# Designs tried in a protein design chat: VHH binders against UPF0284 protein YN1551_0030. Part 2

Target 1, 347 residues: UPF0284 protein YN1551_0030, of Saccharolobus islandicus (c3nj62)
Amino acid sequence: MIKEYYGAETFILNKDFAYILVIGTTDVSLIPGLTIAGATPELTHFTPAADAEYVLLGKCKSINTIPVSPTGIPTPALLTRASLSFINPLKIVVNAGSRILPKIPYIDLQGEPGKDIRKQALSMEKVNNIMENSIKLGEELSNEYELIMIGESIPAGTTTAMATLLALGYDAMDKVSSASPDNPKELKRKVVEEALRNLPTDSLQRLAKVSDPVLLGVAGTSLGFKGKILLAGGTQMTAAAAIINEFDKNKLKDITIGTTKWIVEDKFADMLSLAKQVGVKVLASMLDLSISAYEGIRAYEKGYVKEGVGAGGSAIMALVRGVSNNTLVRKIDELYSELVGSNNLHI

## First folded at step 12 (VHH; from v07 with A61V)

Design x07
Fold by ESMFold2, fold request of step 17:
Structure x07 (fold): chain B 347 residues (1-347), chain A 122 residues (1-122)
Amino acid sequence: as target 1 above (347 residues)
Amino acid sequence: QVQLVETGGGLVQPGGSLRLSCTASGFTFSDYAMNWVRQAPGKGLEWLSGISYSGGSTYYVDSVKGRFTISRDNAKNTLYLQMNSLQPDDTAVYFCARETYWRDTGKPFDYWGQGTQVTVSS
């Protein structure tokens, strides 16, 4: 039910852990410029706050429903909540730089929303704030935990991940995943190629130019944490691992990426090449959603969404604790059915 | 090459009906959720209706619910919009759109047809 790559092991995951959800926004998600009533890109900035609220509360406060596509394909936060319901870990929301703040308690890294990476994503002041405060958070978590799982929510984060990996010298062009069944590589490539012009020589200055607040928050929390870390995400987490490797080459021995089968099997990306280049181990959940009663959930098997909000890592954590695929899907369907039994609204 | 081609637009009288078609090529049509979007003169884009990849689930904006019916024929790679009880304020260019997932780049739809004009006038 779990595939292992590059020496990853599952037995270390049977420890008590905290789930850390790092949220933020980037103006890269606004580059398409197309506003559609009922599906506007500007409302995309509500997604991280809504994901965090849903994972913690089972409902959103920032929007009337959960983040969902026009045809009922839900946020991966629904998968995460289903998986975590069998474990009930401490859940901590970390604001690295979101334009819309969640209406729940969160730790603030004193960052800022990412701007257009073609110009400058973050000021150096805010990069330093994110790094210093997230490292401190990781150090503090070490007092209570030997294991943490870190997820992310940031729309357009695969574009900034590709820029980050390339800025750090990795062969990452066209290798990041897409939440679409195929991959809009031309848009991502165009944005990233512009962002990479005239890079500073200093690595932290490069990250300030082309990265995002969530990757920095994930990396800093990992750098500060003294135990084992499951980075719960897709190709964006290879970028986080690359940042970690830039500042502490020996840290990756304590880090595993936990992702989904849809990420590792994606023919339009190359998760395993990125992980190999960075030197990070990978676990993939083989959760099979084809048996779901709902087309919105089964759409994941068609290549929609693929990963986010720690869905793969959360499934891995439940699977290693003996929760079966059928049990996970029954819970996922239960949560989805609550959407059809309540006020369903499009974003 | 992904291509979406709308047909079936035209001039109709108030209360009339039209059926729009959208023929898809260059991708596996049955793997994608599909949508209709319109643009009235001088207005922005408005999402109208969506349909799941199999056709088993349909969704509508409140203003067209009960009047418009979305459907698809995956064997013919064709999306449909049956529009009944048309009113002058339904006058717009109607676009067929392939659903992506907004979290990826911010775009909710990645490929569009060129649109077909619907004009409701006596």
Scores: ipSAE 0.663, ipTM 0.878, lowest interface PAE 1.4, mean pLDDT 91
Fold by ESMFold2, look of step 13:
Structure x07 (fold): chain B 347 residues (1-347), chain A 122 residues (1-122)
Amino acid sequence: as target 1 above (347 residues)
Amino acid sequence: QVQLVETGGGLVQPGGSLRLSCTASGFTFSDYAMNWVRQAPGKGLEWLSGISYSGGSTYYVDSVKGRFTISRDNAKNTLYLQMNSLQPDDTAVYFCARETYWRDTGKPFDYWGQGTQVTVSS
């Protein structure tokens, strides 16, 4: 039910852990879109707050609905909540720089929303705030936990992840995933090529130019934490691991990426190549959603969404504790059935 | 490579009916959710209806419920919109659109055709 790559081991995951969800926004998500009546490009700014609220509360406060496509394909936060319901870990929301603040308790890293990476994503002041405060968070978590799992919610985060990996010297062009089945690479390439012009020589200054607040928050929390870390995500977490490696090469020994089969098997990306270049271990959930009663859930098997909000890592955590595929899918279907009946045009 | 071609538009009297077709090529049609969107003169795009990849679930904006029916034939790579009880404010260019997941780019649709004109007048 779990595939292991590059020496990853599952037995280290059978400990009490905290789930850390790092949220933020980037203006890269506003680079050309189709606007529909009742939906605007600016609604992508609500998604991180809505995901965090849903994971914690089972409903959203920042929007009337849960993030969902016009035809009922739901946010991966639904998968995360289903998996975590069997474990009930402490859940901590961390605001690295979201335009819309969630209406739940959160830790604030004193960052800012990412700007367009073609110009300058973050000021150095805000980068320093994110790094200093997330490192302190990791250090404090070390007092209570030997294991943490870190997830992310940031629309357009695969584009900033590609820019980050390339700015740090990795062969990442066209290797990041997409939440669409095909992966629209041309737009991502054009944005990233422009962002990479005139890079500073200093690593932190490069990250300020082209990265995002969530990658920095994930990396800083990891750098400060003294135990084992499951980075719950896909190709964006290879970028976080690359940042970690840039500032502490010995830290990767404590880090494993936990992701989904849809990420590692994606024919239009190459997550495993990125992980190998960075030197980070990978676990992949083989959760099979084909047995779901709902087409919106089964759409994941078609390559929609693939990962986010810690869905793969959460499934891994449930599977290592003996929760079966059938049990996970029944819970997913229960949560989805509670969702259907909302208007599908709002996020 | 991806192509969506709408047909079936035209001039119709109020209360009349039209059936729009959208023929898809260059991708595995049955893997994608599909939608209809229209643009009235001088207005922005308006989402009307969506259908799941298999055709098992359908969705409508309130203003067209009961009048419009979305369907698909995956064997023929074709999406349909049956429009009944047409009124002058249904006058628009109608597009079929392939659904993507918006988290990457902010776009809910990644491909659509050139559209077909529907004009409702006496």
Scores: ipSAE 0.517, ipTM 0.837, lowest interface PAE 2.4, mean pLDDT 89
Fold by ESMFold2, look of step 12:
Structure x07 (fold): chain B 347 residues (1-347), chain A 122 residues (1-122)
Amino acid sequence: as target 1 above (347 residues)
Amino acid sequence: QVQLVETGGGLVQPGGSLRLSCTASGFTFSDYAMNWVRQAPGKGLEWLSGISYSGGSTYYVDSVKGRFTISRDNAKNTLYLQMNSLQPDDTAVYFCARETYWRDTGKPFDYWGQGTQVTVSS
């Protein structure tokens, strides 16, 4: 039920852990489009706060329901909550730079929302805040845990991930994933090509120009943490691993990316090439959602969403503890049925 | 090259009916949720209806519920909108739209047809 790549092993995961969800926004998600009544760009800004609230509380406070498509395809936060319900780890929300703040307790890295990477994503002051505060968080977690799992929620984060990998010298053009079954490669290429013009020579200055607050928060927390780390996400986590490698090459031996089958099997991306270039191990959840009673859940099997909010990593954590695929899907369906029962699937 | 082509618009009297079609090419139609969106003269875009990739689940904005029926035929790569009890305020250009997931771009739809005009007038 778990595939292992590049020497990844599951036995390190059967320990107590904290789940760290790093949230933020980037203006890359706002590159111009049409406003549509009944579905709006505003949903983009609310998604990280709503995801965090849902994972912690089982309901959102920032919006009436959960982030969900017009045809009922839900945020991966639903999958994460289902998987974590069998483990009940400490859950910590970390605000790296979100436009909408979650209405729950969180640790603030004193960052800012990412701006358009074609100009300048973050000020150096805010980059330094994110890095300093996330490193301290990782150091503090080391006092209580030998293992942490770190997830992310940031719309348009695959575009900033591609820019980050390219700025650090990796062969990443067209290799990042998409939450759509198809991949909007032309838009991503154009934005990233412009962002990479006139890069500073200093690595941290390059990241300030083209990265995002969430990648920095994930990387800094990892750099500070002394134990084993499961980076729970898709191709964005190869970018986080690349940042980690830039500042501490020995850290990667303690890092594994935990993702979903839809990420590693995606023919429009190349997760495994990115991971190999960075030198990071990968585990993939082979969770089969085809047995779900709900089309909104089964849509994941068609390539919608694929990953986010730690869905793959949380499934892996449940699977290594003996939770079966059938049990996970029953729980997923239970949570989804509560959403459908409201008759309010729109934001 | 993704292509969506709407047909079936026209002039109809109040209370009348029309059936819109949207023919899809350049992608695996049965893998995608599909939607209808309209734009009335001088107004913004309004989402009307959506249908799951298999056709098993349908969704409607309240103003068209009971009057409009979305359907699809995956063997023919075609999306449909049956519109009954049409009124003058249904006058608009009607677009077929392919559903994406907003996390990449902030937009719920990535590809659109050219639209077909529906005019409801005496």
Scores: ipSAE 0.685, ipTM 0.887, lowest interface PAE 1.3, mean pLDDT 91
Fold by OpenDDE, fold request of step 17:
Formats: sequence, C-alpha cells, structure tokens
Structure x07 (fold): chain B 347 residues (1-347), chain A 122 residues (1-122)
Amino acid sequence: as target 1 above (347 residues)
Amino acid sequence: QVQLVETGGGLVQPGGSLRLSCTASGFTFSDYAMNWVRQAPGKGLEWLSGISYSGGSTYYVDSVKGRFTISRDNAKNTLYLQMNSLQPDDTAVYFCARETYWRDTGKPFDYWGQGTQVTVSS
C-alpha cells in the first residue's frame, strides 16, 4: 500500500517518532476572487490554527466549526488525525508565522506571517529568526528522537512552493499541485511570474522575497535534526527539500518525502519530476478512499485537497505498522461522522 | 477552456416555479462538485445549494430547504436547480459555480457562469 520512488525505504519508519506540524500563513491566499456571503479570503487565516487544534483536540477553538467545503469536503487534518490515532505519537505544533494563533500549546519560531510574494514575503530579520530557532528546535528533538515526521498547514502554500523552487533554479513552472481536480494554473502562474521579477543574487534573500514562513520552518527544523526525517507533503515539501539542499548538500540522504497517491498521480502536476530534480526520495501512500461511506471523503479520489497537515505521511506511518486500508477508512468515516453529527461545519 | 452557461431565468409571480440549467464544458464535469449561488440587488453573493460530483449528496442553505432542489446529469454535463414557491426575496442573479478547496486558493469556487436573472414580482 506504499509506493517507493528513487530508492526510498520504508523500514526506517518502524520506530518511535514525533509529529511536528509547522503552521503559518501567506497573504498569497488573500489574492482576490469571488466570495460568498460569510466567506472571504481572510478566512484562510484561520485554517492553520484550526488544523492544529483539530489534530490535537479533535475540535477547533479558533473557529466555531471545522472547515469543510460547501459539499462537505473536510480538511486533510481529518485524515491525519485518523491515521495518527493508531500510533498516538508526540505531537508538537510549531508556529512559523500565523496571523491567527492556535488556542493550544505551540512552539514559536519568532517569525511573521508571509506577505504577498509579488512584493516581499518576509523581512531578513524574521527569516533569520525562523531559521535560527527552527534549527535549534531540530537539534533539541535529536536528543530524544531518531525519527521525526513534519507536516505543514498553510493556505496557498503550493504557490509559494512553486515560486521558491523557481527562485532556487529548478524547473517548476506549472508543476506544483493544487487542491482542485484540474489544477487551474493561470492565476498561480501570473502571481509567480510577477514575484520572480528582479530577484536578488543571494539565495537567502531570494527566499525572503518569494517564500513563506512554513517552508523555512520545515527546512530549518530538518537542518537541525540529526536523525531521519519524513517530510509529510507533496510539492510543498519538495520545495522545503530544495531549501534544505541549498544549505546542506548532504542532508537529503536522511530525508524522504511521504505523500499521497493523489499527488504523485496528478496529471496536472509533476511532483515526482520535481523531487528528482531536487534529489529527494519519495514514498506515496496508496490509501484508497473510494470505499468511504461519505461523498465528502470520496471527493479526495476526484482530486480535491490531495494533501495537507501531513496526511500522506501519517497514512504511510500507519500502513507500515500493519494498519489496513479498510481499517484506516473506517476510522476516517468514524471521525467524519462525528464531525457531521456535531453540525460543526464551516463554509 | 472552462465554461459555464446558466439558463432558465425569467419573471414569475409569487408562488411560481422556475427550473434553472447550467451547461458545463472544457473540463471533466463528473469530477467536480457544483453549486448554485445568487446575488440580490445591493447584497453580496449567497450560497444556496451544492451537489457532490456523483450527485449522491446534496446540500442547502436553510432559507431554500424544501423549496429548491439541486440535481445534475453528468452524461449531459448539466446542473439543475428546481425552484418552487418562489418569493419576492428570491429575486436575484443566479450563478452556477464549480467548487474548489479554499485552503489552496482562498476561494470556494474557481469558475462561474454569466448568471441568469430571476425576478419574482406580482
């Protein structure tokens, strides 16, 4: 139920690990579009906090309801929580730069929310804070763990990931994933093209201009950690791997990306090609949600959401430990039913 | 190129009925959840109803429950909205909208039609 790419190995995952969720926001998510009554782009500011709260508590505090689409498609945090429920690892929320802070315990990297990459995403001061503190966090985690899994929650993170990869010299235009089935690329392309104008020569300055706090937090944590790392995500984690490689050319040997089949099989993206360019190994969960009792869950098989909050990596961690596809889906359905029963839907 | 074209709007008396249609092209219609929204004069966009990609699940805002029915024919790439017991407050431009996930784009919908005018008046 797990596919291996570029020499990835699953046996290294059969040990105790900590789940690290790096959260933040980017104002790229605020780029204008049509809104409905009661729903504005600003609601994306709550997504990272809500995801973190749900993973730890099974409920949200920053908002009154768990985020779902109008037709009941839930946050990938649901999948993450379901998968991790079979393992119950230490879970740490790390704030890299969120406009809305979660109402749970978290570690603060002393960063800032990312701004529009068409201008300047982050100040150099805050970039340095994120990198320094996340590296220190990684070092401290090494005193207790030989393996960590890192997830992310940041709306519009695929756009900043694409910009980051391109800024670092990779061929990434139109190759990153989307939460939509057909992956509309036009708006994303325009934003990224504008962001890439007048790039500085220094790599760190480039990252400050076009990246986001979460990518930097993930990269820093990874650089500091001495053991094996599973980066749970798709093209965003590929971008993080690219950042890591920029700082330490030998670090990727200890890093594997754990993602979903929906990412690697996406005909409108090319995550595997990007991973190959970067030089990072990939594992893909073959979790099949088509057998779910709920349309909102089965929508994942149609290309909605695809990744987030470490969903792919979490599924992989459960699968390597002998949890069956049916068992996982049953747990997902159980949690979803609780969500629906509580009428805590946020549109 | 993604296209959505709404039809079926018009002028009706209170208590009357209309059936709106939305024809989709330029994408795999059966892969997408679809929605109806409306915009009344001087008001913002309001979500009315959604339907899953297969049509197996439907959702409604409280104000239209029992009066409006959403359906789809994937073989014809068409979305429908049956509107019964129409009231003056239902006067608006009605749009069909393709659903996306807002965590990525900050938008619940990524494509819209031109809209169709519905006027309920005696």
Scores: ipSAE 0.475, ipTM 0.795, lowest interface PAE 1.2, mean pLDDT 92

Design x07
Fold by OpenDDE, look of step 13:
Structure x07 (fold): chain B 347 residues (1-347), chain A 122 residues (1-122)
Amino acid sequence: as target 1 above (347 residues)
Amino acid sequence: QVQLVETGGGLVQPGGSLRLSCTASGFTFSDYAMNWVRQAPGKGLEWLSGISYSGGSTYYVDSVKGRFTISRDNAKNTLYLQMNSLQPDDTAVYFCARETYWRDTGKPFDYWGQGTQVTVSS
């Protein structure tokens, strides 16, 4: 089941497509909190690489195992891989700015890792590189595909998304999603409020100050692509859509956000309101993980993770092609079981 | 607001046992995975054990396997840690912590209790 918002349509999705995973890091993920032995904020720098590797290979090379919480809650890359396994599209990893590079083939946008948005996230030079190269990538993809799905992997990306939306004039404070059930907002608010001080007047300069390389890479790729685009994600992709709209106000007619029910049903966020503000259509996969055999997977129904690595969009693609919820969950469980049997899962 | 309160700590001889409790309030306890973490004198925080939201799955660091048992009573909003065969190296402040997904916040836990002191000494 897929739920449609704001005039979104599913019929255009039942065709060949390429899966584009844009990866990067932001030092926002390093902002101090309580750390434990073996679980330092620096581990977040490995997450994009690990996610990309897992999606393509079914295993990680940059770290010992895929990112998993202390109680076995896995990265959304697991859901992505499961869903895409029924389709096997062309998968392209795009590095917009990662501190740790994946040990797989990837396209480099010649960007840089995002820095603390309370200061300056990106240099203008690197912003220009990301935009120029991603636009070119989008153009090239148009020569082969009429449809692409774009996913993202960037820890703390919801914070930079909120900052980005606010910087572009949208009412986004406390409205972005979280990977936690009740979405603690205080830390994000403080960071974003400080980041929004002394904003430049130029839109691109604002983005340079408070955004991240992945949002820009997603936006640029979309701007260059001539066909239909499914932005696979939640509030982060809403922010990307906002950036796109800033550069081309007519582009969103070809763009739909594909996300999960956990995002749209999140009572501690307001993704749909943000999407409406931006003017972008939304599809939500109604994937039900409550029937999973594993508690780490069922935790998604409790509000953990919710989105990432194109999980929602990937599920939508599988569902549109006739894959049932039960079949998807069986595949997810299969992949999870392989993971659990292989090594220690917790960080 | 979220609150976690640990109890049950104290002084015990080597080989002894203690049972720690953590009472939660201010959130839906049954929706969250919970964990025990400790900090020994002069050392960093160490994860010990985690339990799923329902209590159906438990996880342990190797150093406490077979000695410590994590459990929870969702009806009572309480997390437990049964500690057996305690050793001097187990001396630490023990914390209960609510689990979050670290990719979003950069940390695996978003709320902590005040901690309870456990001292193992002859």
Scores: ipSAE 0.683, ipTM 0.874, lowest interface PAE 0.9, mean pLDDT 93
Fold by ESMFold2, fold request of step 17:
Structure x07 (fold): chain B 347 residues (1-347), chain A 122 residues (1-122)
Amino acid sequence: as target 1 above (347 residues)
Amino acid sequence: QVQLVETGGGLVQPGGSLRLSCTASGFTFSDYAMNWVRQAPGKGLEWLSGISYSGGSTYYVDSVKGRFTISRDNAKNTLYLQMNSLQPDDTAVYFCARETYWRDTGKPFDYWGQGTQVTVSS
């Protein structure tokens, strides 16, 4: 129920682990400039805080609901919470640079929200803060854990991931995934092509220009951690792995990306090409949501969402511990039923 | 090429009814959640109603709940909006919109029809 690529193995995943959720925002998510009452851009910037709150508390404090589409397609945080409920790992929220701060305890990397990558995403001061503090976090976690799982929440993060991979020299144009069944490749390409004009020669300066705080936080935590790492995400985690490889080629031997089948099977992207180029191993959850009682959950099988907040990695961690697909879906449906029953949340 | 074409607008008296249709082509209609959005004269866009990919779940903004009914016929690739008890402040251009997922780029909808004008006046 787990597919292995490029030498990835599951036997080490049964160890106790900490789940690290790195959150942030990027102004790339504001480039469309579209405002529709009832489906507003402000939900976009609230998403990382709300995801973090939901994973930890089972409810959000920054919004009166959870992040959910107008037709009831929920944040992948719901899948993550369901999977982690069978394991109950230590959960740590890390703020790399979110415009909206979660109303729960978190570790602050002293970064900043990512700005428009067509100009400059981050100041070098904030890049240095993120890297130094996340490396320190990874080193501290090494005292207590042999394994960590790192997830992400950052709307528009596939656009900044493509920019990051290209800035580091990888063949990544049009290869990142989309949370939509179709992929808006032209929009992402236009933004990224502009961002890549006049790149500095120094790698950290390139990242300051075109990356995002979450990728840096994920990479720095990984660089500091001495044990095994499951990077829980999709094509954004190939960008994180590329950053890690840029600063410590030997680190990748300890790193595996844990993702979903919807990412590796996506015909509009190429997860496996990106992972091969970077030299990172991949595990894919084959979780089957078609048996869910709820259309909002089954929509994932139609290509909505695909990954986020560690959904794939969390499912993998549950599956290797013997939790069946049916048991996972029953828990997912239970959590979704609580959402539907609460007050017709967004509609 | 994705195409959405709205029809069924027109002039109606207060209290009247209209049924809007949206014919879809260029994509697998039954794989996508669909929505109606309107724009009143001089105002911004307002989301009104959404329907799941199968048609089994429907959603409404409070201002139209009980008066408007969204439906779809996947065999005909058509989305509908039945509008009852229309009032002058329902006057707007009504758009059929295909749902994307906001986390990807910030856009909630990726394709729109040209719109159909609904005018409610005595």
Scores: ipSAE 0.631, ipTM 0.866, lowest interface PAE 1.6, mean pLDDT 91
Fold by OpenDDE, fold request of step 17:
Structure x07 (fold): chain B 347 residues (1-347), chain A 122 residues (1-122)
Amino acid sequence: as target 1 above (347 residues)
Amino acid sequence: QVQLVETGGGLVQPGGSLRLSCTASGFTFSDYAMNWVRQAPGKGLEWLSGISYSGGSTYYVDSVKGRFTISRDNAKNTLYLQMNSLQPDDTAVYFCARETYWRDTGKPFDYWGQGTQVTVSS
C-alpha cells in the first residue's frame, strides 16, 4: 500500500514520532481577487488556523463553517486526523507566519505572513527569525525523538513552492501540484515569472523574495532535527527539501517525502521529477478512498485536494503500522460524518 | 479551452418553472463537481446548488431547497437546474460553475459561463 521511489524505505518509520504542523499564509492566495458565492480570497487566511484546530480538536474555532467545499469535499486535515488517530503521536502546531492565529496551543517562530512574491515575500529579519527559531525547535525535538513527521498548511503554497524551486535553479516550471482535478497553470506561471525577475545573487535573499514562511519553517526544523524526517506533502515539501539541500548538502540522506498517490500520479504535475532533481527519496501512500461511503471523500480519487496538512505522510504512518485501507477509510468516514452531520450522508 | 454555456433562461410569472442547461466542453466533465450560482441586480454572486462528479450527491442552499433540482448527464456533458415555484427574488443571471478546491486557488470555482437571465415578474 506504499510505493517507494529513489531508495526510500518504510522500516525506519515504525517508531515513535512527533507530528509537526507548520502553518502560515502567503498573499499569493489573494491574487485571484474574485469574490464568488460570497467567498473572498481573504478567507484563505483562515485555512491554516482551521486546519490546525481541526487536527487537534476535531473542530474548527477560527471559522464557524464546516471546512468542506460546496459539494462536501473536505480539507485534507480530515485524512490526517483519521490516520493519526490510530497512533496518537505528539502533535505540535508551529506558526511560521499566519495572518490568522489558531485558537489552540502553538509554537511561534516569530516570522510573518508571506507577501506577494512578485514584490518581496519576507523581510530578511523575519527570514532569519524563522530559520533560527525553527532550527532551534528541531534541535530540541532531537532530545526526545528519533523521528518526526512534518506537515504544512498554506494556501497557494504550490505557487510559492514553484517559485522557490526555480529560484534555487531547479526545472520546476508548471510541474507543481494543484488541489483541483485540473491544474490551472497560467496564473501560477505569470505570477512566478514576474517574481523571478531581478533575483538577488544570494540564496537566502532569493528565498526572502519568492518563498513563504512555511517552506522556511519546514526547512529550518528539518535542519535542526538530528534524526530521521518524513516530510509529509508533495511539491511543497519538495521545495522545502530543496531549501534544506541549499543549507546542508548531506541532510537529505535523513529525509524522505511522504505523499499520496494522487500527487505522484497527477498528470498535470511532476512531483517525482522534481524530487529526483532535488535528490530526495519519496514514499507514496496508495490509500484508496474509492470505497468511502461519501462522494465528498471519493472526490479525492478524481484529483481534488490531493495533499495537505500531512495527509499522505500520516496515511503512510498508519499503513506501516498495520492499519488496513478499509480500516482507514472507515475512520475517515466516521470523522466525516461527525464533521458534516448525519443530514449530509451521500453514498 | 474550458467552456461553459448556460441556456434556458427567460421571463416567467411567479410560481412558474424554468429548466436551465449548461453545456461543458474542453475538459473531462465527469471528473468535476459542478455548481449553479446566480447574481441578482446589485448583489454579489450567490451559490445555489452543487452536484458531485457522478451526480450521486446533490447540495442546495436553504432558500432553494424543495424548489430547485440540480442534475447532470455526463454522457452529454450537460448540467441542469430545474427551477420550480419561482419567486420575484429569484430574478438574476444564473451561471454554471466548475468547482475547484478554494484552499489552493482562493476561490470555489475556476470556470463559469456567460450566464443566462432569469426574470420572475407578474
Scores: ipSAE 0.518, ipTM 0.812, lowest interface PAE 1.2, mean pLDDT 92
Fold by OpenDDE, look of step 12:
Structure x07 (fold): chain B 347 residues (1-347), chain A 122 residues (1-122)
Amino acid sequence: as target 1 above (347 residues)
Amino acid sequence: QVQLVETGGGLVQPGGSLRLSCTASGFTFSDYAMNWVRQAPGKGLEWLSGISYSGGSTYYVDSVKGRFTISRDNAKNTLYLQMNSLQPDDTAVYFCARETYWRDTGKPFDYWGQGTQVTVSS
């Protein structure tokens, strides 16, 4: 049901917690691609807002429907919402730097959208804002909670994660996850190689050059929080853990990554190796979506999407509380069916 | 390396039919949803149809519903588009495209064929 890696323990997760979704955008998502009628790469700028809205409201306000591929493969936010529906924790949306703001209550870190990492992702001023404010947020959350789960929503975040890990000295080339069955490594590698040219010597300046606002927001929040932390995600959260480790070498003892079986079993990535390099524990939900009534959901088993919006962590939390795989899938199917009925599956 | 090669395009009269094929190589074809997209002269790309990895689910844009049929043969690594009742406004270059989730790269499709020309004219 849940697999443990590098000494991870599930018992600590059986407590009240707050779900923190950090959202942002990076212009890396705009790097070369073809558009379709009515859709441009800029539509990815709506994804974080839409994901956040859906998790909180069960519907989107910034766009007409939740993000779904042309053939009905939904955003991982669907899985997140399904899992969290059995727990109903406090949910907080944190804007680290989004070009499109969600139409719901959110906390602003006073950051900025990430720019092309081949040039300069973030200004030092905004990096400092994100870190200072997210640390403060973490501190405040400590006054009420002993456990928090942090998710992320940022398209192209795996590319910035790879750049971040490499910039911090980890062996991460071609090891980050993908939202497709076969990882399109060539494009990511080229972008990252160029981004890593002429890196500054200072760690924070390196992050400013090649990272994204969400990674920094996740890291800052974690650094400020005094209790246990579940970083819900895959290689992006591994990158966040690396950032955390850069600032506080002792912090990772309180941090566990919660992810999906699709991430840890991905033959085209190596998340567990990265986690080991960083020194962070990992839990993987062994959610089986093959029994879903909908092919768009079963596509996850083929390697589509794999993670996002805290899907893996959310599933872990539900499973720890006794929710069965079948029950989770039924809920996922229920939520998905509401989308099919509207005939608005794709953007 | 991933390759997609479209064939079957040509000149046809209004009301006529064509069957396009897309042959895939360099990846596990049966793991991927596939799509047809077209681009008319002076216009942007238009998504037409998609099919799930197994072929069990098909999707169409409204303008081609009832006229176009998408199918696939995973044993042959081939995607098809049967086009009936063709009209002059169907004139375009037709592409097959491998589907991905845009959360990763910012694109709904990560690989495209070279395209095949379809011309509908009297």
Scores: ipSAE 0.680, ipTM 0.871, lowest interface PAE 0.9, mean pLDDT 92

